# VHH binders against Leucine-rich colipase-like protein 1 (LRCOL1): the designs that were tried, part 1

Scores and structures below are computed, not measured.

Target 1, 137 residues: Leucine-rich colipase-like protein 1 (LRCOL1), of Homo sapiens (Human) (a6ncl2)
Amino acid sequence: GYGPQKKLNLSHKGIGEPCRRHEECQSNCCTINSLAPHTLCTPKTIFLQCLPWRKPNGYRCSHDSECQSSCCVRNNSPQELCTPQSVFLQCVPWRKPNGDFCSSHQECHSQCCIQLREYSPFRCIPRTGILAQCLPL
Structure headers, positions and changes below count from the first letter of each chain, unless a header shows other numbers; Kabat numbers aren't used for antibody chains.
F, E and O stand for the ipSAE by ESMFold2-Fast, ESMFold2 and OpenDDE, each averaged over both directions (binder to target, target to binder). V2 = 0.75 x the mean of E and O + 0.25 x the DockQ between their complexes.
[cut] marks letters that were taken out.
The coordinates of atoms that the task and the answers printed are left out; those that the model quotes come from them. Centres of patches stay.

## First folded at step 4 (VHH; framework vhh_7nfr_2)

Design h01 (from g01 with Y107S)
Fold by ESMFold2-Fast, scan of step 4:
Structure h01 (fold): chain B 137 residues (1-137), chain A 122 residues (1-122)
Amino acid sequence: as target 1 above (137 residues)
Amino acid sequence: QVQLQESGGGLVQPGGSLRLSCAASGFTFSNYYMSWVRQAPGEGREWVSSISGSGGTTYYADSVKGRFTIARDNVKNTLYLLMDSLKSDDTAVYYCATEPFYSGLDSWMDYWGQGTQVTVSS
């Protein structure tokens, strides 16, 4: 009938909901992503392209296919992380910028992970002083 | 790894407005899509809105289109939800998250806050 077919074309599913067709999704994008072995309603890119959603740089990964960059490497972390890819298809290290929470110096682009106050969380901070040491500002 | 703290909820009458905030830490905020998700009493999680890392692209659930506006401040690492023309069916706990939602498959995504309660008087 007409009503069921018309209803099927309404964009009613939100981001992350399982889908079979683009039209089911409010985003008009139904693709494979790294959170599921099935297709999910996915945000479009800034160029309005419907591409598989993958993990951004800094996320933990198990396989290259999980990452937007197709790079899942261990260079700067105890666990494999999604890292940027150069124009020559080389995976380059990614590290947390200043302000991000951290567990080790190696996680930070600054190579500096300290707590500024007793019982405060450890954070990536800029190296300071004449010797670029890992010290509080 | 990731911490998200929601605020700005409260009791409001139908037709009223509220502005929710989500303070993010523990990750590079500007690199990630951010979303608002709500859970009404006795209901499952419902996706409300998403915004791209740059803020250039926004998506809304049909139930909130034209009434809600999602925004972000990447300098302050804060996500916002501006809610206008509130209805009783908008009553829910509102959560923010870094990634798309799918119940049963997003077990590696944590909500670090208690959410923020929005109650539209009935």
Scores: ipSAE 0.000, ipTM 0.124, lowest interface PAE 13.7, mean pLDDT 71

Design h02 (from g01 with F101S)
Fold by ESMFold2-Fast, scan of step 4:
Structure h02 (fold): chain B 137 residues (1-137), chain A 122 residues (1-122)
Amino acid sequence: as target 1 above (137 residues)
Amino acid sequence: QVQLQESGGGLVQPGGSLRLSCAASGFTFSNYYMSWVRQAPGEGREWVSSISGSGGTTYYADSVKGRFTIARDNVKNTLYLLMDSLKSDDTAVYYCATEPSYSGLDYWMDYWGQGTQVTVSS
């Protein structure tokens, strides 16, 4: 039980909902997704292309093909994660990008882990300001 | 087919306890951060708690720290919220949501469930 009972506007479904046509999705993209072997509403690429969704760096994975980088390896974690790939086709160590949950500055690639709202979780954010400081403004 | 279904809400007295459950299906549950989000009458959505795919890392809103515990069972594909010392301001509809591990993907997948009502009556 998800979505409205009567679908008068076909562009109402969110990412991960089952679909049959692109226009059913708010993203205007209905393709095979790495979360399931059937078609789901999928985010468009940065070039606005509707392609099969693959896991970004930091997601848990079982196979290289699940990851955008084609790297599904263990690093400092006891589990396999999607990691970046070097110019030599080697999977490099992972550090959390901007937006990921964090408990310390060291977990983040930016080395900045702060809380942006009073009751929100701490997240990795880019350093800002005249000295590239770890500040919320 | 991807689905999230919440249960366990109800009417309780202040100081009481409840356990919320969220049954997940149709995706690789252990690959996702899972969250509880609530919406009180006349208020905006408030993030409550999140748990990593492995269950090894948990995060809590300051308003619920020490009172609520988030847990998951990856074998049963179920997310839990154990709520203790309930207050009248905990009254809200509680939603089970998938959180992207990277905010560059601002997923509408948040709020996949229909929600479960929790009412704390004094």
Scores: ipSAE 0.000, ipTM 0.147, lowest interface PAE 15.3, mean pLDDT 72

Design h03 (from g01 with F101T Y107T)
Fold by ESMFold2-Fast, scan of step 4:
Structure h03 (fold): chain B 137 residues (1-137), chain A 122 residues (1-122)
Amino acid sequence: as target 1 above (137 residues)
Amino acid sequence: QVQLQESGGGLVQPGGSLRLSCAASGFTFSNYYMSWVRQAPGEGREWVSSISGSGGTTYYADSVKGRFTIARDNVKNTLYLLMDSLKSDDTAVYYCATEPTYSGLDTWMDYWGQGTQVTVSS
């Protein structure tokens, strides 16, 4: 074992070279240029796709774990955003928006978690419209 | 022009492994939850697995949990299903699908691939 753990995809490509994976590039950033149909090695500070796996503040989110701050909350806006913990001192209680996967009604903003079709998992669904399955009976 | 194209199916013996791929085009792939759905001969559609747009959250049907792994490559716009310890009950046509998207007008839109056949038999 000592030192034989190197893989074929080493950080050997410079900026502008074609790539398939981030690790092939010396910049650790393999993204699509706005005018190019294929992925190229790109400087890390230029493209959003090269941000850390977890989303930085200001990005739309569905779960706290998606954010670098571990805080996904509404900022007096119509959508949940990754927010610095210092803005709210702590994360406010958050519930999943319509369309998110769920296991209970309580997880959803709508208080409605149902399976629309036999081949779909349970999802948070609006309580309005023709979906009477979420109405109390 | 939304297009989903599955590949990687085939004949395999019980206990074997297969890797399915789904090439997506015509939409912003990373914004969609993606799913694998299968249909065995004479049966209805069965949901197999789903993955969030970021890849951070995955869900599995009880029948495949621990044996199958769903994954995605948002750079290549490709969805994968890695199938281990295959059983005869896994024999089906496997479809790649976008999860239904609610439009706010009580309408749902989803897209399906052509399917790829997986046959598990001796």
Scores: ipSAE 0.000, ipTM 0.198, lowest interface PAE 13.2, mean pLDDT 71

Design h04 (from g01 with Y107S M109F)
Fold by ESMFold2-Fast, scan of step 4:
Structure h04 (fold): chain B 137 residues (1-137), chain A 122 residues (1-122)
Amino acid sequence: as target 1 above (137 residues)
Amino acid sequence: QVQLQESGGGLVQPGGSLRLSCAASGFTFSNYYMSWVRQAPGEGREWVSSISGSGGTTYYADSVKGRFTIARDNVKNTLYLLMDSLKSDDTAVYYCATEPFYSGLDSWFDYWGQGTQVTVSS
């Protein structure tokens, strides 16, 4: 016969509970607030959409797109590892970070350059939540 | 179009109370965390309080804990800040804000209202 299953179920936390991984949450979304830096289980909505899972820093990689940092480099290591962009600046193509002034989508690391309000400057904006399609609010 | 409009500010004496309101439109209000942020004359912006979409979770800055209460009415699309035991240090322009949440610490914050002035003086 079959032995006991050893499948780990992490989807037990409700909205607003502290979390460290997306799969801990029933919503499958664990995000951080910019002004109150804490990671909480959050609804998957057009405004609070979670990013798809990618490899964290220190993970073995073969391409930049595999990494949360979008940076896969070999620095004093026999293997290529996902690495914070701010530490090595070796990732290509280098583009303007979120918050910088811009004139076109291609200038931004996010590939999104929009004006959120009339008379606000065009800035590089992350493609998340309500802005996932890079359209102004 | 997403829009936030603050109201309820004014002049009060130390120890007094005020209730601020923020009318929201253009988005599904009940799905978003909402925050109050203030800016005193000559100072930077200071986060005051946040409330989850359902209202089930609230957070407060240490400077206001026990004196301020954040609340929301999802039927009326309105955010509130109930301020008790006001001090001269609470004098500031108060802004209603909504912010996206992101994995990996990529985040931004946008203040859309004009703010409402609170002045605490004798």
Scores: ipSAE 0.000, ipTM 0.089, lowest interface PAE 17.9, mean pLDDT 69

Design h06 (from g01 with T98K Y107E)
Fold by ESMFold2-Fast, scan of step 4:
Structure h06 (fold): chain B 137 residues (1-137), chain A 122 residues (1-122)
Amino acid sequence: as target 1 above (137 residues)
Amino acid sequence: QVQLQESGGGLVQPGGSLRLSCAASGFTFSNYYMSWVRQAPGEGREWVSSISGSGGTTYYADSVKGRFTIARDNVKNTLYLLMDSLKSDDTAVYYCAKEPFYSGLDEWMDYWGQGTQVTVSS
């Protein structure tokens, strides 16, 4: 969130704009993130802290510190990904989100991998409405 | 092995529209965030937009919000950038990139295609 900010003559950049110094940004926060190869104007936390942006679950990573969860794990894939952390502070396997290509129900977070139309590819589908039982239409 | 091929650039008048495409191969396209990055003559590279593997989450640079739309077709393994209300400042070579990763320098260089030129001029 944002607290009240005073704007300087150079404090005109909005969130996501390239920056070099904090005072260039309306948020007074210019920091690194995984969305771009340079520093961007970033919103402050609810405690008014200017913190580097960390990768959400599903992003490729090389070190735990890159991930919001602090979990960078090889989950049966050839590459390490940011994965969720359980309430017991353990890194849990990341499963494919809805819409992703799949070969088995177990690959999907929804536990549902079906072919919705004749000759279409198998995809991870949410278990809602008529698809609650994971049966093809 | 990873191949990215941009297309759809060209010369357009201010206020015009263009649709850029990026054909991807050599990896499981739907598992990765994809991004558009541009470089104007004499300038550094500027991140433009990113989209999650499922397409459910999108991010835009403030300079293009409301004018550009990022989209993907995971069946065709193709990334799109729909550019509206083009301005002279949008003149650049546009590159698609597999999963943006910032580690201090130009780490995306190895994941970029050859680019497609967009020129906005009357």
Scores: ipSAE 0.000, ipTM 0.129, lowest interface PAE 14.3, mean pLDDT 72

Design h12 (from g01 with Y107S D110E)
Fold by ESMFold2-Fast, scan of step 4:
Structure h12 (fold): chain B 137 residues (1-137), chain A 122 residues (1-122)
Amino acid sequence: as target 1 above (137 residues)
Amino acid sequence: QVQLQESGGGLVQPGGSLRLSCAASGFTFSNYYMSWVRQAPGEGREWVSSISGSGGTTYYADSVKGRFTIARDNVKNTLYLLMDSLKSDDTAVYYCATEPFYSGLDSWMEYWGQGTQVTVSS
């Protein structure tokens, strides 16, 4: 059609090059730095607002999402702290995987513990297809 | 392909004993519960006994407790049923069966053998 023909080419620019949009940069980060009041392609860092800042282990927290570990727990401490998941195991609730023996729905990742045949043990069953309602076949 | 083949059935007098065997192939035998299920003429299938993959846990129907023993040999991929003090009511075709196991996201599979006839009669 007739009218101004301006083609926006999103290309990858190197760090330090002037930019207007994140997609122009190889780093996918276009922001202002302390060197000048111009937006430049910058490395993705938690301090330059191109990557959401999340708290390291040891920082006080209120929600799991605040922490780099995604784990905000209180274990023998007066306050909740960002902690490694492997140290406390509290941020990775363990549930039995599909196929494991079970005694209740709550034990299973699927929240489904049923007996498919009278002679079969109760097992954790995925809630998909014909078993979506957690009923025996 | 999963295959189960029973043997050891036959004619026996009341009070006698028989040993049934089931040769399994085509799956990792030691990972699954195995069961014996029987069917008398004109009747539905009746569960008899089950054994865990390791052999550490066994279950028995009330009608056979104290008379039958289920066992397995995971090296030979073989399931056994040792039947003592047989009664006329034990007359049936005995089937070896796997528990239902998950072979895909929505695919539960259960395999049965061809059966072996046990007749208890004077």
Scores: ipSAE 0.000, ipTM 0.177, lowest interface PAE 17.0, mean pLDDT 73

Design h16 (from g01 with S103P Y107S)
Fold by ESMFold2-Fast, scan of step 4:
Structure h16 (fold): chain B 137 residues (1-137), chain A 122 residues (1-122)
Amino acid sequence: as target 1 above (137 residues)
Amino acid sequence: QVQLQESGGGLVQPGGSLRLSCAASGFTFSNYYMSWVRQAPGEGREWVSSISGSGGTTYYADSVKGRFTIARDNVKNTLYLLMDSLKSDDTAVYYCATEPFYPGLDSWMDYWGQGTQVTVSS
């Protein structure tokens, strides 16, 4: 049988760094902030618990419960994707989520549709860090 | 570019077992979460399982938990889905997908080819 592999690069990430798993973070908490379209290492607080892992924004989904946002919608995409909720907990798709294929900046929730690599497709990219100005690297 | 090629599907009786494989190329496989997603006739796409880049952590949909096992071989750049106690409701086309380590900054979740058909029928 295939056994579990040794984990590498665990507990190395500080608060605010992108993550996929709770154990990647020094806080042992990797979840979505309602103001951010992706999962970040997040501090545990006495008023907030670390939510169980669910799909980050941009992942394919079939049900709202699969998504950290509790929002699984189709917005001119080939399939339903996990999408950020509004401040009123509404799932109102008007733009394509991060990671989706695009033809113009206006199609994307991020307002950024770029080709990161030569010959790769244009995709909706979050306006964060080095990509804040929506320019190819 | 990213290429994902599924194989291992087929016709099996209820209670049977299958092993699906996904051969990956065009990216650093060990840096990416990998997922299995299925689509049954007339249904939307349903996430089945995900595995971390190191293989140290796995996630399963409630409908398959305890019956399916996701695994990977980072030396061979191959993703696996070991399916036990198959039910008629597991009948679907199964796709593998790469999930970016940081959503939206690298290769997005993609499906290559037509997937692999799994049919569970008496």
Scores: ipSAE 0.000, ipTM 0.099, lowest interface PAE 18.9, mean pLDDT 69

Design h19 (from g01 with G53R Y107H)
Fold by ESMFold2-Fast, scan of step 4:
Structure h19 (fold): chain B 137 residues (1-137), chain A 122 residues (1-122)
Amino acid sequence: as target 1 above (137 residues)
Amino acid sequence: QVQLQESGGGLVQPGGSLRLSCAASGFTFSNYYMSWVRQAPGEGREWVSSISRSGGTTYYADSVKGRFTIARDNVKNTLYLLMDSLKSDDTAVYYCATEPFYSGLDHWMDYWGQGTQVTVSS
């Protein structure tokens, strides 16, 4: 499965889903809004305090989602560090988040790459459950 | 062919009410979170409300909370926005959108319909 190497974001949660990191959300924003006492995926247009920043390789980390590489592991180091995926095979392969350009279903985290309008490019689009149907490419 | 068609906009006086509809076709409507997004003249886009796939969970912007209600009919593939206690600052073109309207998509993907104009004025 092939994916972009310069941006490793595992965003898959929709607006209103519980989150712990900004990167978990399709909006890239995980914060407390006025509707709930918990951190939820929230649109960026409401909360501009959401930073799209992720840790570069070499930074200390506790979760894969904190890293630009989406890989937080040890490699000849006493600490967990953000590490390039090519160094370790223990990190899951990154796929394109919803909204990214695509040419096949396999490129997308949602496994759905469709054209929603006649003049629009093909993009990764969310799908639901076992009964979800992805329009053919 | 995938299409979203908004309707129900118009001129209304402050304190009035309107019901917007969005007819969806060409995709499995029930598989998508749906949203209403508005754009006032000379302003950027502003998220208004979102509804989960089943309609069981709804979300609202602080500016419309308590005044607007989002609903959907998955049998008719239609999204609704019930707007009460309208204010002059609610004047905008209202667009029906799916996720990921927030993700920096090409502008043709952000809003799939032509939009419906809502004007709140005396």
Scores: ipSAE 0.000, ipTM 0.084, lowest interface PAE 20.0, mean pLDDT 68

Design h20 (from g01 with E99Q Y107S)
Fold by ESMFold2-Fast, scan of step 4:
Structure h20 (fold): chain B 137 residues (1-137), chain A 122 residues (1-122)
Amino acid sequence: as target 1 above (137 residues)
Amino acid sequence: QVQLQESGGGLVQPGGSLRLSCAASGFTFSNYYMSWVRQAPGEGREWVSSISGSGGTTYYADSVKGRFTIARDNVKNTLYLLMDSLKSDDTAVYYCATQPFYSGLDSWMDYWGQGTQVTVSS
């Protein structure tokens, strides 16, 4: 035999073995399971998915998909942890820079959308400033 | 001291039933997801089933769905696995385990029992 063929990754890993891709596993499922906080070869679930359970905030993680929040980041911790998306503006779609019009804090990269004067439009503003313009969300 | 102790394993014929128990101590049992995990000789560990702390949600591996039922008694600090229509492929050591959790320190915590042998053979 010859010809262009896709490289096939033979599934050789049994349940509970560390993995990075679904095709590494005999189960064709590489995700979180009850054995460890890392992605492991896991039996398929009743929902035709690997594992319906996802890690709550505070759990150690290696990929965004492991977390209920879909956000796995390092902040003031040496470990990557599952973290609420809005807390650090990480793992969220593009947000507006300072100066842009806004209707909520979540729209702004700074997490701060305020009305500088009584009838002026709301704008994204730097969170830190001489005058405390924006309180914690 | 966290301790998990399984019991109820044994030899059973194909199509038979067994009830496994796991006695838990040393922690607030009702605050933890609990799981059953099995390992057949020469094979990796296979997750079987999990139940939430309140017992309100349960999860099953496709290989056991419809045959096994996970349950808990938070008053008695006991986890159960009710196994019906047993097959030779269910032969394994069954372990009781807590779900992994981050302890607030630089470490993950999970606890495992010693295991109980289930053998399905004619």
Scores: ipSAE 0.000, ipTM 0.085, lowest interface PAE 16.9, mean pLDDT 69

Design h23 (from g01 with F101R Y107S)
Fold by ESMFold2-Fast, scan of step 4:
Structure h23 (fold): chain B 137 residues (1-137), chain A 122 residues (1-122)
Amino acid sequence: as target 1 above (137 residues)
Amino acid sequence: QVQLQESGGGLVQPGGSLRLSCAASGFTFSNYYMSWVRQAPGEGREWVSSISGSGGTTYYADSVKGRFTIARDNVKNTLYLLMDSLKSDDTAVYYCATEPRYSGLDSWMDYWGQGTQVTVSS
């Protein structure tokens, strides 16, 4: 089943330790560099190989995920462009209302996504009240 | 009186296909999310798929993604489950159900059909 459960994170290696996968490193970055013939855990800010490149504002786009702003909209333009999130309030994160199906807490306006009954899909539920199963932030 | 009646189950060989139908009556069908839930002999119920009232949003269990398609016809008040590439693990009684609705009294209500048997064996 899907749900708000986080994938088991086994990140335990510190910077400079040998690695094979990004998940092994506390930095979540395992990459080769010119100083070593093997892959090492590295800070993301030193070697940007672990950061997915995303388009700056003004670039053509087809999906929100392509943009640094996470906002790809048509605004008096013949094409979709990466646009600052604050412009016209477009791309302000819309969250699902109570009662909608969900796969993570962040999808819900309530920030609470739980399985009400076994074998039922997860749903957005109010954070307050008798059925509130999500603790306050 | 709310009624849900499944049909279309049967015996098929692995790799085969089936189309399940659920006829709904006694409520405003288009206002309800609908789900398919299955139960294999001796096991608990497993959620399979859900569809929004308008049909615009669908959800699938990982075990059936890419093989099953949920659909609805709000004019005919009928829910469908199109099952392709059936496997022995898909053998179960399939139930049509309305998604639980919050009643405002800290309680939920849902309605279930009687179920239709799907058996996948060579």
Scores: ipSAE 0.000, ipTM 0.183, lowest interface PAE 15.3, mean pLDDT 72

Design h25 (from g01 with S50A Y107S)
Fold by ESMFold2-Fast, scan of step 4:
Structure h25 (fold): chain B 137 residues (1-137), chain A 122 residues (1-122)
Amino acid sequence: as target 1 above (137 residues)
Amino acid sequence: QVQLQESGGGLVQPGGSLRLSCAASGFTFSNYYMSWVRQAPGEGREWVSAISGSGGTTYYADSVKGRFTIARDNVKNTLYLLMDSLKSDDTAVYYCATEPFYSGLDSWMDYWGQGTQVTVSS
């Protein structure tokens, strides 16, 4: 890496910074929230307009996280499919305790995964924590 | 009755490796998320790693990412933790745990083994 380099489409803005496009934010989410009338960089899984698409039951999958049910298993099928939780709890969801790294609300025991500070990783936090950023959608 | 039996712990030098095993019985192992939890002397329990029932999704605490690997063998009903580049801070009793069958309690891990002691000499 010598010489001048041009950075294209590099996310650099942290939570709460003004934005115009999703790509400007480290969270890849730029939207209006209940705290301000302007578009700000927000946690990706707080608002529906930034919630990543997840596959409904019956769709082909390779990982649990691809499915709305968080369950990707072979059940009466030669391929892995997104499957609802069954009476035998085939996909009992693991829930991370507060303080651990996370990539979605669903993987936290609190069902709240947010970025508390700029340029920090997302972590599981209590719903009624400092910023009350996790809406009970 | 659900039973979990940990093994594979021992004394190891810093930078060494160990493989922990957890033999499960009394339930349909492949239906459950499984995790490893540790407790150092005088400290509370700390979650280390988790794996989905199918093995398709794994999770790691920041302190062990890149050094530990969680795996499972659903044919043998066994959970594994492969530990590389061990540090003195990894000294703890390691427990195998599963999520509670009943939802509605705020306690999501049942620690049902006696644990296996890992000691990393300084």
Scores: ipSAE 0.000, ipTM 0.089, lowest interface PAE 19.0, mean pLDDT 67

Design h28 (from g01 with L105F Y107S)
Fold by ESMFold2-Fast, scan of step 4:
Structure h28 (fold): chain B 137 residues (1-137), chain A 122 residues (1-122)
Amino acid sequence: as target 1 above (137 residues)
Amino acid sequence: QVQLQESGGGLVQPGGSLRLSCAASGFTFSNYYMSWVRQAPGEGREWVSSISGSGGTTYYADSVKGRFTIARDNVKNTLYLLMDSLKSDDTAVYYCATEPFYSGFDSWMDYWGQGTQVTVSS
């Protein structure tokens, strides 16, 4: 096996299980809970001890780089707050429509950039049940 | 001083609905993102949903999208989770909690309730 197959690299504890080190947890996060005197495996989105020092969603911000999402916008709040990139397309880069030339799936609104013929350029293609599938084989 | 108290759990058949409530006191409720987190028997805790202080922004785990709705009433200092189309896999103790916040003194904190049991079974 690969890295996850190595015994020293296995993370075996689920969320809520007692832990002593971050690497014991499948979440890679072991932190103190105010309701429990012991450290527990927790989701990174709930506890900040296991995250780089960047503000989670809902925190006041002045610049995109302050936020875990890299998105600091007013959207539906009177104050600028850290928000997910998908909300109102703010902080999401413009993506190419179907038919445009592309070099990667991420460039296309459809998330699909393929070459239909050997000599044709790669283009953004709509996802369909026949022929236009963007799966790595 | 800070208190979060869940209610509304119970036994329900698959496909049924429940409404959970969380009464908050001892802090300025409207200033905090609030979350629901669940723990199934023999499993770890799983994040379910979060809502912004104003109630204008909501987030859901993929396992509950389209079935659960998070809401809040800042006048009553109460958080809600409306659970539709319940499945056996939704059986868990449900906790309400604040998202982590800066307490000053370079310290991060969160507050958790005691939990309410939801059992989906025939």
Scores: ipSAE 0.000, ipTM 0.079, lowest interface PAE 19.8, mean pLDDT 71

Design i01 (from f01 with P108M)
Fold by ESMFold2-Fast, scan of step 4:
Structure i01 (fold): chain B 137 residues (1-137), chain A 121 residues (1-121)
Amino acid sequence: as target 1 above (137 residues)
Amino acid sequence: QVQLQESGGGLVQPGGSLRLSCAASGFTFSSYAMSWVRQAPGEGREWVSSISSSGGSTYYADSVKGRFTIARDNVKNTLYLLMDSLKSDDTAVYYCAKDRYFGELSYMDYWGQGTQVTVSS
């Protein structure tokens, strides 16, 4: 393994290097992670506390991470633009079909994850406008 | 366009060794942490190892510590997984991933096609 080195030049640590302060990282973002007991330098686009302003739909982009939608694609345009995920299949992650186990509405293609009976597991179900649990908040 | 292409898999006897490679293109490879993830037949995806953008820090799943070594070559835009003392439990398709949050599968982007590793007598 490779251990932490002395900090000779602050603000030059790359992604995944151990850190204690945001300024130590090239990304200016030092956050907790699930694999190490210490904080690591991470890209700003991952966590809200380190997120810079992100481009709304319609703005020119070069990478998905620049966009609030996380979707940077061409659509009858010479330039790549930040675009809602619902417009392009490649920007919409695979989602669970009705009947699958789920932990959140967003896991389901239907955008609806509820338990139909008391003590039953949560499952993806067809969204109906009359179900309060699947209505916009 | 981002592309990741794995290679180096194959059939090997228990106790054998393999070296997997992942050729990356379409992004600044040296700016991202990279990970190896595997999926055994009929199982979910399992994180195997991650390496920092500079290569200075490495992280391993408990199941592979001491047997696998992750490495990268930022000049060649290539990620490696050196696998030693292979066991039947290591049989899986191995994927190379661009890692936005170490070891968390939901934050991994631009997965390659994968390379099959089969450990059997």
Scores: ipSAE 0.012, ipTM 0.431, lowest interface PAE 8.5, mean pLDDT 75

